# Designs tried in a protein design chat: VH-VL binders against q9h9l3. Part 38

Target 1, 176 residues: q9h9l3
Amino acid sequence: PRKMVAIDCEMVGTGPKGHVSSLARCSIVNYNGDVLYDEYILPPCHIVDYRTRWSGIRKQHMVNATPFKIARGQILKILTGKIVVGHAIHNDFKALQYFHPKSLTRDTSHIPPLNRKADCPENATMSLKHLTKKLLNRDIQVGKSGHSSVEDAQATMELYKLVEVEWEEHLARNPP
Short names: E, the ipSAE of ESMFold2; O, the ipSAE of OpenDDE; V2, 0.75 times the mean of E and O plus 0.25 times the DockQ between their complexes.

## First folded at step 1 (VH-VL)

Design S3c (framework fv_sotevtamab)
Fold by ESMFold2-Fast, scan of step 1:
Structure S3c (fold): chain C 176 residues (1-176), chain A 121 residues (1-121), chain B 112 residues (1-112)
Amino acid sequence: as target 1 above (176 residues)
Amino acid sequence: QVQLVQSGAEVKKPGATVKISCKVSGYTFTSYYMHWVQQAPGKGLEWMGRIDPYDGETKYAEKFQGRVTITADTSTDTAYMELSSLRSEDTAVYYCARDYYESSGYLFDYWGQGTLVTVSS
Amino acid sequence: DIVMTQSPDSLAVSLGERATINCKSSQSLLYSSNNENYLAWYQQKPGQPPKLLIYYASTRESGVPDRFSGSGSGTDFTLTISSLQAEDVAVYYCQQYYDTPTFGQGTKLEQL
């Protein structure tokens, strides 16, 4: 069996008008939900918009944050060769400037059986918050201080585990 | 399936106020900015303003500042654009458009069908 | 405000032939730190809202046919349709999102 991890990244806005999503926190959990990595990350570019309502990032978190180049190396070392689970995971990989093999990637925003279990149209893009509430009866991303990437990564892994057997079987029969 | 559905065409007198709705479905309303764009007959597109439905923060284009008000109702997943002191030059199709990015991108991936507002005496 | 100017205002192209539409900005749209140009292209068919085709000058939006390509950097940008199909008849708009968004005046593409 290949090892499996779940990832969730928080991004802040850099570049013109804060349009660029730059990595500012990354959390990685193992199959059981134990934290393997959780660091605040300092973007190389000036932060224009902390996006605090989404990211939970404030100026204070940047003071001792790990520089992007170093954090990226650490994160890629954990992800390489593993099945990586995420929600809308292409955003996380883009922020990491990283290409993970499609055959080893699992995106809980694009798993039709998961939406079906949640009584949602199987090809709709549902938020992590909605799926977690519907299927796990748990509220995440609550309050005004933004998201916890640890909480999101843990929820993402638990959601994937609900369809893991069915979906892995599907992928074996229909390789990506 | 993401959908933005706007209210129907309006005919108004000069000096009147118009309020257009944009009801969304198929995604989390509070996760994306909602923008409003004006297209005058035979003319290009002009950005009017945007709202963050999460907290109601708005930003307006200078041309429309003082006449435009954008609001959001999270209980009905509906954004509104209100334009006051209407002039004949405000005759246009008005679009709501979702930001591509979660919050501030000013790039538009999904659009409403458009609402024609005609201002005539 | 950044002014966007398209050329030509209208263009007629035969099916299967290449169509080229140009867009010029009044100031550079290149953010040197990430080497991205903050320019998008939209397609608008009669009676329909605009549809996003290309962003960051050359990145094709999901579902957009590969006959559409964007190129250019700084102030001069081009949208190319390598082999015109009947369904491509539309008005095309460039848009900058480097600052408060502004659009070009549009280029009407017709079948010759």
Scores: ipSAE 0.013, ipTM 0.538, lowest interface PAE 7.8, mean pLDDT 89
Fold by OpenDDE, second read of step 2:
Structure S3c (fold): chain C 176 residues (1-176), chain A 121 residues (1-121), chain B 112 residues (1-112)
Amino acid sequence: as target 1 above (176 residues)
Amino acid sequence: QVQLVQSGAEVKKPGATVKISCKVSGYTFTSYYMHWVQQAPGKGLEWMGRIDPYDGETKYAEKFQGRVTITADTSTDTAYMELSSLRSEDTAVYYCARDYYESSGYLFDYWGQGTLVTVSS
Amino acid sequence: DIVMTQSPDSLAVSLGERATINCKSSQSLLYSSNNENYLAWYQQKPGQPPKLLIYYASTRESGVPDRFSGSGSGTDFTLTISSLQAEDVAVYYCQQYYDTPTFGQGTKLEQL
């Protein structure tokens, strides 16, 4: 069996109107929830919207942040060859300007058995916060200080573990 | 390209009420506190209060408590400051200012161009 | 409220020379939990709003020239312009954000 990691990224707003989502933090945890990577990342363009309420990113965090190109290299090195678990993970990969093989990707926002277990419509897109509360009886993303990408990555991994066996069997029968 | 654009100058009589606006662009309106700061002619800066556009929660300086009302319209990305029972000493330039949103304290990284309010009989 | 007091009230400096502005707070602005001083400096030119220069006492805002620097800790702070330029003529304000924000009375910097 391949080794598994979970990833969560926080983005800030760049570009003329701050509508471009740029990577500002990335957290990666292993199967047990141990932190393998957690860095603030400096976007190549000027930040106009820190989106602090959601991202948790503040101006001070960018003072010694890792340049994007360097961080991207570090992150890709960790992800290579792994099964990568994330929630709405396409956003993370987009921000990283990297796309992991589909066969090695697990998106907890699109796992019908997980939604069913949470008494949600199987084909609905549920938030990480909602699923975590329903299935793990844990509150994440509380307060106004923004998200913790480490906390979110850990929650994502724990959610996946609830349906890992049946989902991996499904994928084996129905390769993406 | 963050911008805060305020409404134009106002002339009011004592006892009247003034309401000025601050329209924002270039960032997510609900992600930052919006503050109002008073500056009398030739004088320094004085904090009046703030609003969290996300939930409408406000805080006011004691000096202005009871006379100032700060509101936010998330549909138009506009903050408002209403000052009632105007006095001659309320003659000043009023600024809206964005807080770059720290867990404690208020730090202002972007400002409106200011709105002059003149109170005279 | 924390009272901020600047000195001097006005200052005239020749081009290319060093300008020094002081700011004192009525209580310490050093936060023990993160060891940061919650003190900012602003520049205001006639007819314009204030512009953020320095925060956390010594961190320069993006786009601010290197000739601007902030120093100090606790209750005593200093803004320094190492080599005055013509465009630096303005009023400068210190501001604490340790508690409800308050500003110094301002220092008018003129060219000698």
Scores: ipSAE 0.014, ipTM 0.589, lowest interface PAE 7.6, mean pLDDT 91

Design S3d (framework fv_sotevtamab)
Fold by ESMFold2-Fast, scan of step 1:
Structure S3d (fold): chain C 176 residues (1-176), chain A 121 residues (1-121), chain B 112 residues (1-112)
Amino acid sequence: as target 1 above (176 residues)
Amino acid sequence: QVQLVQSGAEVKKPGATVKISCKVSGYTFTSYYMHWVQQAPGKGLEWMGRIDPYDGETKYAEKFQGRVTITADTSTDTAYMELSSLRSEDTAVYYCATQYDSSGYRPFDYWGQGTLVTVSS
Amino acid sequence: DIVMTQSPDSLAVSLGERATINCKSSQSLLYSSNNENYLAWYQQKPGQPPKLLIYYASTRESGVPDRFSGSGSGTDFTLTISSLQAEDVAVYYCQQYYDTPTFGQGTKLEQL
């Protein structure tokens, strides 16, 4: 079987009035929740809006941050050939300017049996915070200091593990 | 098959509050910004504000700041726009519209059908 | 706020003829890092929501007929319909998304 990792990225606003979401932090954890990668990342464009309340990114984090091009190379080496789990993971892949094969991608915001376990409509897109509270009885993304991408990646992996057997069986019978 | 379906027409008295919903289907709700746009009868388009459903971040136009509140419920894939202290000048069709947030290059990709709000005494 | 001004307010064009609508911004919409203009054009028919036609000043949205084209850079932009069809009768709006979004006042295109 292929190795599995979970990813969560934090984005800051760049471009005109901060309208563009640019990668500013990436966390990757393994199946057991151990951190494989966690770095602040310096966008190639000037940061207009740190979005600190949600991203947890402040100007001081950028002083010694890894430049985007270098960070992207490091991250892609970890992701390539692995099953990658994320929540609304398309946002993370877009920020990385990366295509990951659909057959190796697992998006916890679009797994019907996971929603079913949470007593939510199967086709609804549920927030990571809601699913984590409902299914794991744990509060994430609390406070005003911004989100922890490590915490979010760990929660995402744990959520996937709740439906892993059922969902992998479904995908084997119904290949993407 | 991307669809934005808005709630039905409302009739309100001056000073009242109105809350309009926009239910999304056919894409990942948290991947797109949701904007709200006002159009008075026979007039042009005016941006009111937007929300990032992923984290709840909002931004509002100066004209509506203090009167408009935009929220999102990711459990039902529904965005809401609440406008308080209604005036006759707020009589308008209100639209929700999406913008892909991760790239920023495309503006309003998909629109709801519009909700007519009539404010009269 | 960036102010968007369209001209003319209304335009009447015969079927098969060219229609030209102009849009001016109070500030440059050219973002130097990607060399793109953050200017879009929308079409709106009575009782319907606006429909995106063009973004990045000149990039046609998927499914939009090739008779529609956008041009311009910085502060001066143009929407051109090379050969007017009956279904093109509508109000057209330019929009900047360089800053907090603002729209032009609209240009009503009628069939002569």
Scores: ipSAE 0.000, ipTM 0.485, lowest interface PAE 14.3, mean pLDDT 87

Design S3e (framework fv_sotevtamab)
Fold by ESMFold2-Fast, scan of step 1:
Structure S3e (fold): chain C 176 residues (1-176), chain A 118 residues (1-118), chain B 112 residues (1-112)
Amino acid sequence: as target 1 above (176 residues)
Amino acid sequence: QVQLVQSGAEVKKPGATVKISCKVSGYTFTSYYMHWVQQAPGKGLEWMGRIDPYDGETKYAEKFQGRVTITADTSTDTAYMELSSLRSEDTAVYYCARSLEYYGMDVWGQGTLVTVSS
Amino acid sequence: DIVMTQSPDSLAVSLGERATINCKSSQSLLYSSNNENYLAWYQQKPGQPPKLLIYYASTRESGVPDRFSGSGSGTDFTLTISSLQAEDVAVYYCQQYYDTPTFGQGTKLEQL
């Protein structure tokens, strides 16, 4: 079977009024939650808004950050050919400027059985924080200092593992 | 202060090889692609190739494939472009230029004139 | 490779008037993942290296005057100088970076 990884990215605001989301950190963990990649990433555009409250990124993190071009190459080598798990993962792929095959993509924000286990409407988009609290009895993204993308990637993998058997069977019957 | 400083003008005979240097300062050399661009007298810009100094990956334009070699020395923050089997048509100004993922070349060297004549 | 064609080859514009330069690519330069066009514009004055003006078809490089603007998507692109200044007399090049880079042939802008 193909190997599986989970990803979570943090973005900062670039472009006019900081409206564009640019990659500034990426964390990737393996099936067991071990960290395979965790780097601050320097966007090619000027950072207008660090979005620190959500991203946890500050100007100091950019001093030794890996430039986007190099980070993207490293990240894509890890993701290629693997099943990639994420939460609202389309945002991460957009920030990476990357196409990952739909058949190898798992988005925990759009898995009906996961919502069902959390006593939420199957068609609702629930936050990672809510699903993690409800199903794993764990608080993530606590405080106002920004999110830990490592913590988020680990939680995302654990959430997927709760429905893995059921969801893989569903995908085999209903290919994307 | 970001600068790309190229080596001086060269005069070569047909069939010779020329090697031009581009020394960088004011930024992290491995963070940017380094491109080489040819401009013949009174003509436009023609991309020759580029290197990623981080891992040494090179890409070359088809027209120059087999004649051009681009290298980078991270210990001296210097990129090189070597062009072999020189012809009169290779008489041109050669520029080095850096870019990020956008391939928009934001900083350029001053240019190196290479004259190929008998 | 992707072929870039500029028009006109040359134009003369009076000071204070608008200058428009066109660039056409043989293939679409729009990257669907980020919805960006991989096209740049450069200015080159005699005896100098080219200077980057615009990237992603419409994003102005830091320090470039507001009178310069880029527009277009897919295969058709335009560089506009809203009010020509004397220092804008130069050759202008478009360049794609969707694939291995290629330049247009250049447009010579002269003062009328």
Scores: ipSAE 0.006, ipTM 0.480, lowest interface PAE 14.3, mean pLDDT 88

Design S3f (framework fv_sotevtamab; at its last look DockQ between E and O 0.03; V2 from the best seeds 0.00; counts 0 for: pae E 12.4 > 2, placed apart)
Fold by ESMFold2, look of step 5:
Structure S3f (fold): chain C 176 residues (1-176), chain A 120 residues (1-120), chain B 112 residues (1-112)
Amino acid sequence: as target 1 above (176 residues)
Amino acid sequence: QVQLVQSGAEVKKPGATVKISCKVSGYTFTSYYMHWVQQAPGKGLEWMGRIDPYDGETKYAEKFQGRVTITADTSTDTAYMELSSLRSEDTAVYYCATDSWYRSEYFDYWGQGTLVTVSS
Amino acid sequence: DIVMTQSPDSLAVSLGERATINCKSSQSLLYSSNNENYLAWYQQKPGQPPKLLIYYASTRESGVPDRFSGSGSGTDFTLTISSLQAEDVAVYYCQQYYDTPTFGQGTKLEQL
């Protein structure tokens, strides 16, 4: 059985008007929720918009942040060959400039059995906060300090566990 | 090493369509925009448009909107530019080029260029 | 679209002399949040694709000789070659990437 990890990233705005999303924090947890990686990451371009109310990233976090090229290398070594779980995970892979095999990718924002357990439309895109509240009775992303990528990665793994047996069997019968 | 290899020169008649390929190696194809630039003989550079190979999102220069289609094939790491309803002023060298950072649009690597000649 | 205008259209300079190429944009390329100018310079030698020389108005690309320098801010920019060499015969383009990319019309640099 392949090892499984969950990832969550926080992005800041770079480029004109801050429209480019650039990686500024990445957290990876194992199946049990233990933190394997959690670093603030310095984008190679200047930060225009910290997006702090959602990202939780402030200027102070960037003072000793790991340069993007170094951090990317560290992260990809962890992800390669593993099943990677995330929420709207396409955005995380874009920020990493990385393509993970679809057969090894699990996106909790698009798992019909998970939506069904939450009494939500099967084809709806549900927020991590909403799914976590309904299915785990846990409040995440609380307060005015922005999201925690560690907290979000841990919640994502716990959500996947709720449907893991059913969904892995579905994917075995219906290879992506 | 980063390498952009374009398809060979073409001769077309007015009203025809041309499709030029740009095959990449030496980097992750889906990590950067792919851009296309036109240069008419003895003239300057004109940006035509770009594609994000990750999701296929495109943007075109107003001058070329409606005649240009840019696509990407991630299974072969190849971008394509198709220009329709060709006319004599479309005679030019066409370049593919990569941006230097995700969605930062100055161009650090260029293909060798493809001459398209439109003549009756 | 942001219009880029270069001057002169053509320039002849003796070997070892200074060459100066100007570029003007129809609006400011200075992004106040990060204090960077979104302008690049390219060199195109005969029969070759363009080659990046300068980005962010003044930062030299890796491998570009020290004799090339960029300066300016806002709407007015300059490429300077401090001591012309024969291999610098080329056409030079400025390009903005503040918004949808646009190029200047080019400046042909010739050896006297």
Scores: ipSAE 0.006, ipTM 0.504, lowest interface PAE 12.4, mean pLDDT 88
Fold by OpenDDE, second read of step 2:
Parts: C-alpha cells; structure tokens; sequence
Structure S3f (fold): chain C 176 residues (1-176), chain A 120 residues (1-120), chain B 112 residues (1-112)
C-alpha cells in the first residue's frame, strides 16, 4: 500500500507592512487525489493583506478559520509517517513551521526525470503551472480568483505519479 | 527551489547607464517582489529597491532615488535594474533577490550577481 | 531607515570553538501583534551571493546546520556558531525587514 500524500498551502500577508507570508489555507490529498484536509487557517497575528488575487483568500474565509496552532497539529498528524509530495515543498513546510524527513519528502520541482519528460533541462526548476500544462495538458492557477490549493495539490500528485516508479528506484539506490 | 540568473559583467564609463537583467524560473514571476542589492568590493550589502512584477509598482532606496529604475517583463519572467549617471562608487556586484514567500523581504533566493565596473 | 550595527567587525575563532556575532538595531524589531522579531542572518562566502541562515531572529532556514542559532529580541540580536567548522569561514550579515530592508555592515569570521 502506498502511504503518499500531496500538500499545498496558501498564504496571506501579515507583519508591520503586511509582507510576511502566513499560512491561511492548507490542502492535502491522497494518492488518488481525494481530499484529506482542506481548511482555512487563522494566522496568529492580524492579516494586513489577504492577497486574494493569488491566494484566493477572502476576509469571510477567516471568520471560522482554524487557529494556526490547532491546524498545524491536525496537519502534522496527517503527514506523520507518510511520503509527502509537494512542489517547492520547502515553502509549505516553512509555512507550517515543520520540516518533514528528507527521506520521506518528494519535491516535484527537483525531479530530473520529470523535467526530462517535459523537455526541460533536468537540473532546472520549473513552475507547477508549467509542468502541469506540459505534462498533463491542464491549466491551473488561471483567472483572478486566486489559486486553488486543492487543485495544486492534485496536480502535484499527478505529476509525481508520472515518474514515481523511476524516481523511487533512484532514491532507493541513492538515499538523500 | 527558485533560480535567478543574471546578465554578465559590465564595464562602463562615468556618466553612462547600465542595465542588468535577472531571469527567474521555478515560480510565478508576478507573485513575488523582486529586489536589487548592491555590494561594493569588500563592502557590505545595500538594498537598492524592489518591484512588484504584477503591476509594476516600485520602491527605491533614498540613496538611489532618481538614478535607479527597476522594471519587469512578465512575458519573459525577467526583471531589470537600470542605474544611470554612473560613478566610480557604483563599481559593485549587483544582486537580484526574492523570497520563498510573498514579499516577505528576507531573501532566500539570490542571483549569482553581476559585476559592474565604472572606470574612465 | 533602521540602522543595523554588527559587532565585532572581524572575529577569529579556532576550529571547534564557539563563534558569537552581535547585531543591534536603532529601533525595536519586535512586532507586538505576533511577538516576532523581523531579523534575518546571512552567510556570504567569496564570489557567492549571501545565503539565508536565520529568519524571525531565531528560526533556522531549512538545510542550515544545527550549530547555527539565532537569539535576541527587540534591538539586540546574536548569531552563534556552537562549534566552528572550516566551511563556516565567511562574512555574516544581519538584516531587518521590519521596515524598508537594511543590512548590518557585516562581520568577517576567520579561522584562528
């Protein structure tokens, strides 16, 4: 059985100038793309900028949002012991103030076989949007309504599945 | 991880203008501020300014106000920094920088730097 | 602008020994709403761009060795390397992002 999940997070602006990113939504899907977690999260300090055009977050989403500390606990319970797939996933972990073991982490922004399939340089860093379009022929992160973290997490998982066998074999021979 | 690739070294005369580029990959260009930082030889880091590539809004350090122009080309995911009326004191390595967050203004992604030499 | 002042300007430390670099801000970097200090630390080696080590004064960036730690609050901050390694020889900068970004003048750390 595959114990694999994909994660994507959205952030809002906090801090004195509203420029510091704070977790405001987290989505987790399983191997099949089923949503395991999708919650709006209330940052520990005042939101200065919802960054709606990017994050999709609006003020009304924060009315019943889950407090950060509570949400973090919930998310960590889901991630524990799993292979966690994400795109530029270090950003998500930073937002969660949690870092998953490297051996159990899969970052689709750093998988050479995936880039090769997309006719990109193997050592280049490509965006999720680009890879999704190239390899899945799907448009994500379109429009002015902001990103969908569920959609992004699902796309990330689907991309990984394209190279899963090859990459897992590689990792087995070359543990991080 | 994000990649920022800058244009090559420049040699300019005093009074001239230099324009250096920073091409980004690995993220949505319009989702993050792009900053520029100056570092004179053997000296420290100095923030010059930034641009929001989404709408082109800029902010400059007072020291460079009037001489620096930061622009962004969203069609090529490239930011530019133009410095005019060059002086010998402008001899420095210039970095583009951004963060893994949305405009957090601590910088975990840097270009490799571009050396600009101003000499008569 | 907020002025950042580091001390010392240069420091020589033996391998395996503790290195301590201080940074002072002209005003408090503590944000009352979240009780975070808007202070970062960077490491820069010759011919390379700066590398982020610490943010929020004490949070270590991913991939940064445990021997690096940040402490302090308000206007006084410290970067500590618990046991100096040869690869730690570099110039270190503090940077505030409470207001318009400004850097300290840098501290050159050498091996004694």
Amino acid sequence: as target 1 above (176 residues)
Amino acid sequence: QVQLVQSGAEVKKPGATVKISCKVSGYTFTSYYMHWVQQAPGKGLEWMGRIDPYDGETKYAEKFQGRVTITADTSTDTAYMELSSLRSEDTAVYYCATDSWYRSEYFDYWGQGTLVTVSS
Amino acid sequence: DIVMTQSPDSLAVSLGERATINCKSSQSLLYSSNNENYLAWYQQKPGQPPKLLIYYASTRESGVPDRFSGSGSGTDFTLTISSLQAEDVAVYYCQQYYDTPTFGQGTKLEQL
Scores: ipSAE 0.556, ipTM 0.868, lowest interface PAE 1.3, mean pLDDT 94
Fold by ESMFold2-Fast, scan of step 1:
Structure S3f (fold): chain C 176 residues (1-176), chain A 120 residues (1-120), chain B 112 residues (1-112)
Amino acid sequence: as target 1 above (176 residues)
Amino acid sequence: QVQLVQSGAEVKKPGATVKISCKVSGYTFTSYYMHWVQQAPGKGLEWMGRIDPYDGETKYAEKFQGRVTITADTSTDTAYMELSSLRSEDTAVYYCATDSWYRSEYFDYWGQGTLVTVSS
Amino acid sequence: DIVMTQSPDSLAVSLGERATINCKSSQSLLYSSNNENYLAWYQQKPGQPPKLLIYYASTRESGVPDRFSGSGSGTDFTLTISSLQAEDVAVYYCQQYYDTPTFGQGTKLEQL
């Protein structure tokens, strides 16, 4: 049996006009929603745009943030060998500069049964906020302070649990 | 369907102020910057400034700094561009336009344009 | 401000033939960390707002015909229409978004 975790990362803008997404916070929760990791992370490049309305990150959070290289090592130790659940998780892996095996990756933005339960087209990419409201009757990503990566990781795990049995059976028949 | 609808043509005298509106539909107004672009006859496109409707943060081009004011009303999903101390060279079509992606500053949706004529 | 210069100012091309429009920036638009050029191309027909064709120098906007292509890097960029159609008669603008947005002066494309 493999352990399962859910991850959500927040990115800030670096590079020209802040268009490059750099990791600035990572939250990881276990199957029950307990926090295993939640740290602010200092990018190696100058932050041009905090993207605060989305990321919830402000300059104050960077003062004692964990340097990227150290944070990456800590995060990868948690993810390695586990089934990792995320929403549009390719963005998180890109920000971590990390390859996670496809066979151990679960992306709640690309699970047709989950969309079907939400009365959405099976191959559409639905937002985490929409799926959480439709299927869990819970509002996330509310208010003016940006998103909570802990809240998003917890919601992502709960969404996956709704389709876990049928999706794991599908993957066993149709290995990625 | 994303739609940006601008207010109608204006005729103003030199020294006057003009205020143009841009009402949006088909997306979350606070999710994207709203930009304003001037197109003078025969001179091409010139960026004037932008607003983040979420918090009202603005940024203006140096040429228009001190004369342009961009505002947003989230209750009506409407952005405004106000240009003061009008001169004959301000005669132009003014466009509102949205970012294609988060703060990308290339523009995929445009209003239909508003002609402002400054004459005496 | 970054200055954008297009050439030629006007161009006449026969239907079915290739049209080429050039754009030069006063400084490099290439961001080395992501290897992207911060350059877009627009088409504008009389009485209409500009329409986005290309972004990041070579990425075609959804719904834009594949006869339109963008190329170039750094300071020199090209928009190519491989086989001109009557509906392609328009003014074309390049725009940089590496810094505060600036546009080229425009190239008027006419049918010969």
Scores: ipSAE 0.006, ipTM 0.554, lowest interface PAE 10.1, mean pLDDT 88
ESMFold2 (binder alone), look of step 5: mean pLDDT 92; pTM 0.939
OpenDDE, look of step 5: ipSAE 0.484; ipTM 0.848

Design S3g (framework fv_sotevtamab)
Fold by ESMFold2-Fast, scan of step 1:
Formats: sequence, C-alpha cells, structure tokens
Structure S3g (fold): chain C 176 residues (1-176), chain A 118 residues (1-118), chain B 112 residues (1-112)
Amino acid sequence: as target 1 above (176 residues)
Amino acid sequence: QVQLVQSGAEVKKPGATVKISCKVSGYTFTSYYMHWVQQAPGKGLEWMGRIDPYDGETKYAEKFQGRVTITADTSTDTAYMELSSLRSEDTAVYYCATDQWLEGFDYWGQGTLVTVSS
Amino acid sequence: DIVMTQSPDSLAVSLGERATINCKSSQSLLYSSNNENYLAWYQQKPGQPPKLLIYYASTRESGVPDRFSGSGSGTDFTLTISSLQAEDVAVYYCQQYYDTPTFGQGTKLEQL
C-alpha cells in the first residue's frame, strides 16, 4: 500500500488589506504521528497581517524562515506519491500552489462516517477541534498561542485512522 | 506581574500635539502588540491603532490616520502615542492595552486624561 | 469595519435578579478552523480602565465570578449576570477581535 502522511499549514495575510492567505508554516507527520517536516516559511510578498490568533505566527518566526520556493520544493518531495490526509486540505494545497491527485487525498472535513461517529450530520463540515474533542477526547487549539500545526496534523492523522478501513473500502468501490 | 503604567494628565490648546507614554513590566515587551484606545467623556471605547514593538510596524484606525503616531522604545519597554492638530473633540481618556494570547485586551494602563481647551 | 451594536443602552436591575445584555455584530465572528467566536466582554467602573470578563464569547477570564456568563455564536451574543451584586454596577462593552478591533456603544447597568 502507499505511504500516508498528514499535513497542516498556517497562513498569514498578504496583499491588499491582508486578504490573501500565504503559507507561513507547514507541518507534516507520518502514519504514527512522527514529525517529517515542520518549518516556518517566508512568503514572497510583504506580510500585512500575521493572523497570530489563528496562525500562532509572529515576526520573530520569519527571521530564519525558509523562503517559499525552497520550502515548497521540500514539501512536494515529501507529498508526491503518498496518500495525504488533511482537514479542509484544499486550503493547504492552494497555499502551496500545488495539485495533489484526488485519489490520493483524504479530507477529514468531508468524510461522512467520521461525522457519524461524532454524532454530527454526515453532510456538515465540522471543525478539527470539534471532531478531535468528540472522537479522541482531546482538546486541541487551546491556550493563547494560536494553532500548533504539528498538533493539528497529528490529530488529523488519528481521526483518519478511526475510519481508515471503512473509508478505503468505500473509495475502492466508489473511486473519486 | 504584568503592569502598564501611563504618563500623567495633559492640558493642551487647539492645534497642539500631545505625546503620552505607556511603560510595561512583567512580560516580554516585543512579544505582543500594544494598542491605544480613546474614550471621550461619557462615551464608549474607540480603537486608535497598534504597534508591534518587535519591528515598529503600526496600524491605525481610519479616523485617526494622519494625526496619530504610535512608537515603541525597546530599550525602556515604553510605547508612545502622539496625537497632533488637537481639537476640542479629542478631549478624552487614552488607554494603552495588550491583547496577549487571543484574549481580547487582557491588560490595560490606568488611562491618561487629555483636555483640549482654549 | 465590523459594527458592534449593544442593547439596551441602559437597564436597571434589583439586587439578586438576573441581568441580560445583548450584542450584535454586522458579520460573523465565528472562525471555522477552531470553532471559536472572537468576541470579548468588558466591565468598566467610573475612573477605571475596562476589565476583561469574557473572551471567546463564553470563556470566563481568570478571577471573574461565575455569576458572569457569555453565550451566543456568529452574530448574536449575550452577557448574563445570574444574580446582580452591588459591585456589578458598571458600563459593559462587547468587542470583536476577529478583524480590526471594534467595540459596542456600551450598556449602563444600574441597581434598581
């Protein structure tokens, strides 16, 4: 079977009024939750809004950050040919300016069996925080420092594992 | 213990400039934004702007743009708010405040009364 | 800017009775990634700076009595004082920190 990783990215605001979401941190973990990649990333455009309440990113993190072009190359090398798990993962791929095959993509925000296990409507888009609390009895994205993309990637992988067998069988019968 | 200590009351004439200070202690000054908030007598709170003391980047509310200047001195852990071309409607208490760790404004200075009169 | 509107402008409540203050935002303050509302409540007494009571719409700040509670989501929020005490007489403000900070106009709470 193909190798599986989970990804979570943090964005900062660039462009007019900080409305553009630009990649500023990326964390990737393997199937067991071990960190394969975790770097702050320097956007090619001026940062207008650090969005620290969500991203956890401050200006000091940018001092030694990896330039976007280099970070993107490193990240794509890890993702290529693997099953990639994420939550609302299209936002991460957009920030990476990357297309990942749909057949190798798993989005925990759009897996009906996962919502069912959490006693949520199957067609609703539930937050990572809510699903993690309901299904893993764990609080993530707590405290005053914004999100930990490592913590989010680890939680995302653990959530997927709860439905992996059932969902992989579904995808084999109903290819995306 | 976190403390924000502001400079004393000021009385100014129309057209003058006022500069008030906010000295911090009990936390790392460069790690958090410093905000300034205006409160006219008997009125509500209005955000004026903020500074990131790490690199001096500022953001101002449109109402005060062009008249307000916020600065920070990392050698003395002090933020400043300077308001120019003072008008009678600038008579207000001015507060500095931090927004540490997603909690809105969790620490405030004691306030500085600025009176603008003929 | 996001506009914050409070109601009522003032209210009088007897000691021991429930006080309710409402706050409406011109757009949603709910951030979907963490399912939190970026809404805070402040208490201000004459001659004092505002004091943070509630953040994330419903989380009480450390040291704030449990008679204070916040509720609501999206655009409609409520601050409740379950049993008014004399020291609770103050002006209360809601504030969004989803975008550039903006405050409601304030609600003056008086003892009846």
Scores: ipSAE 0.006, ipTM 0.493, lowest interface PAE 13.0, mean pLDDT 87

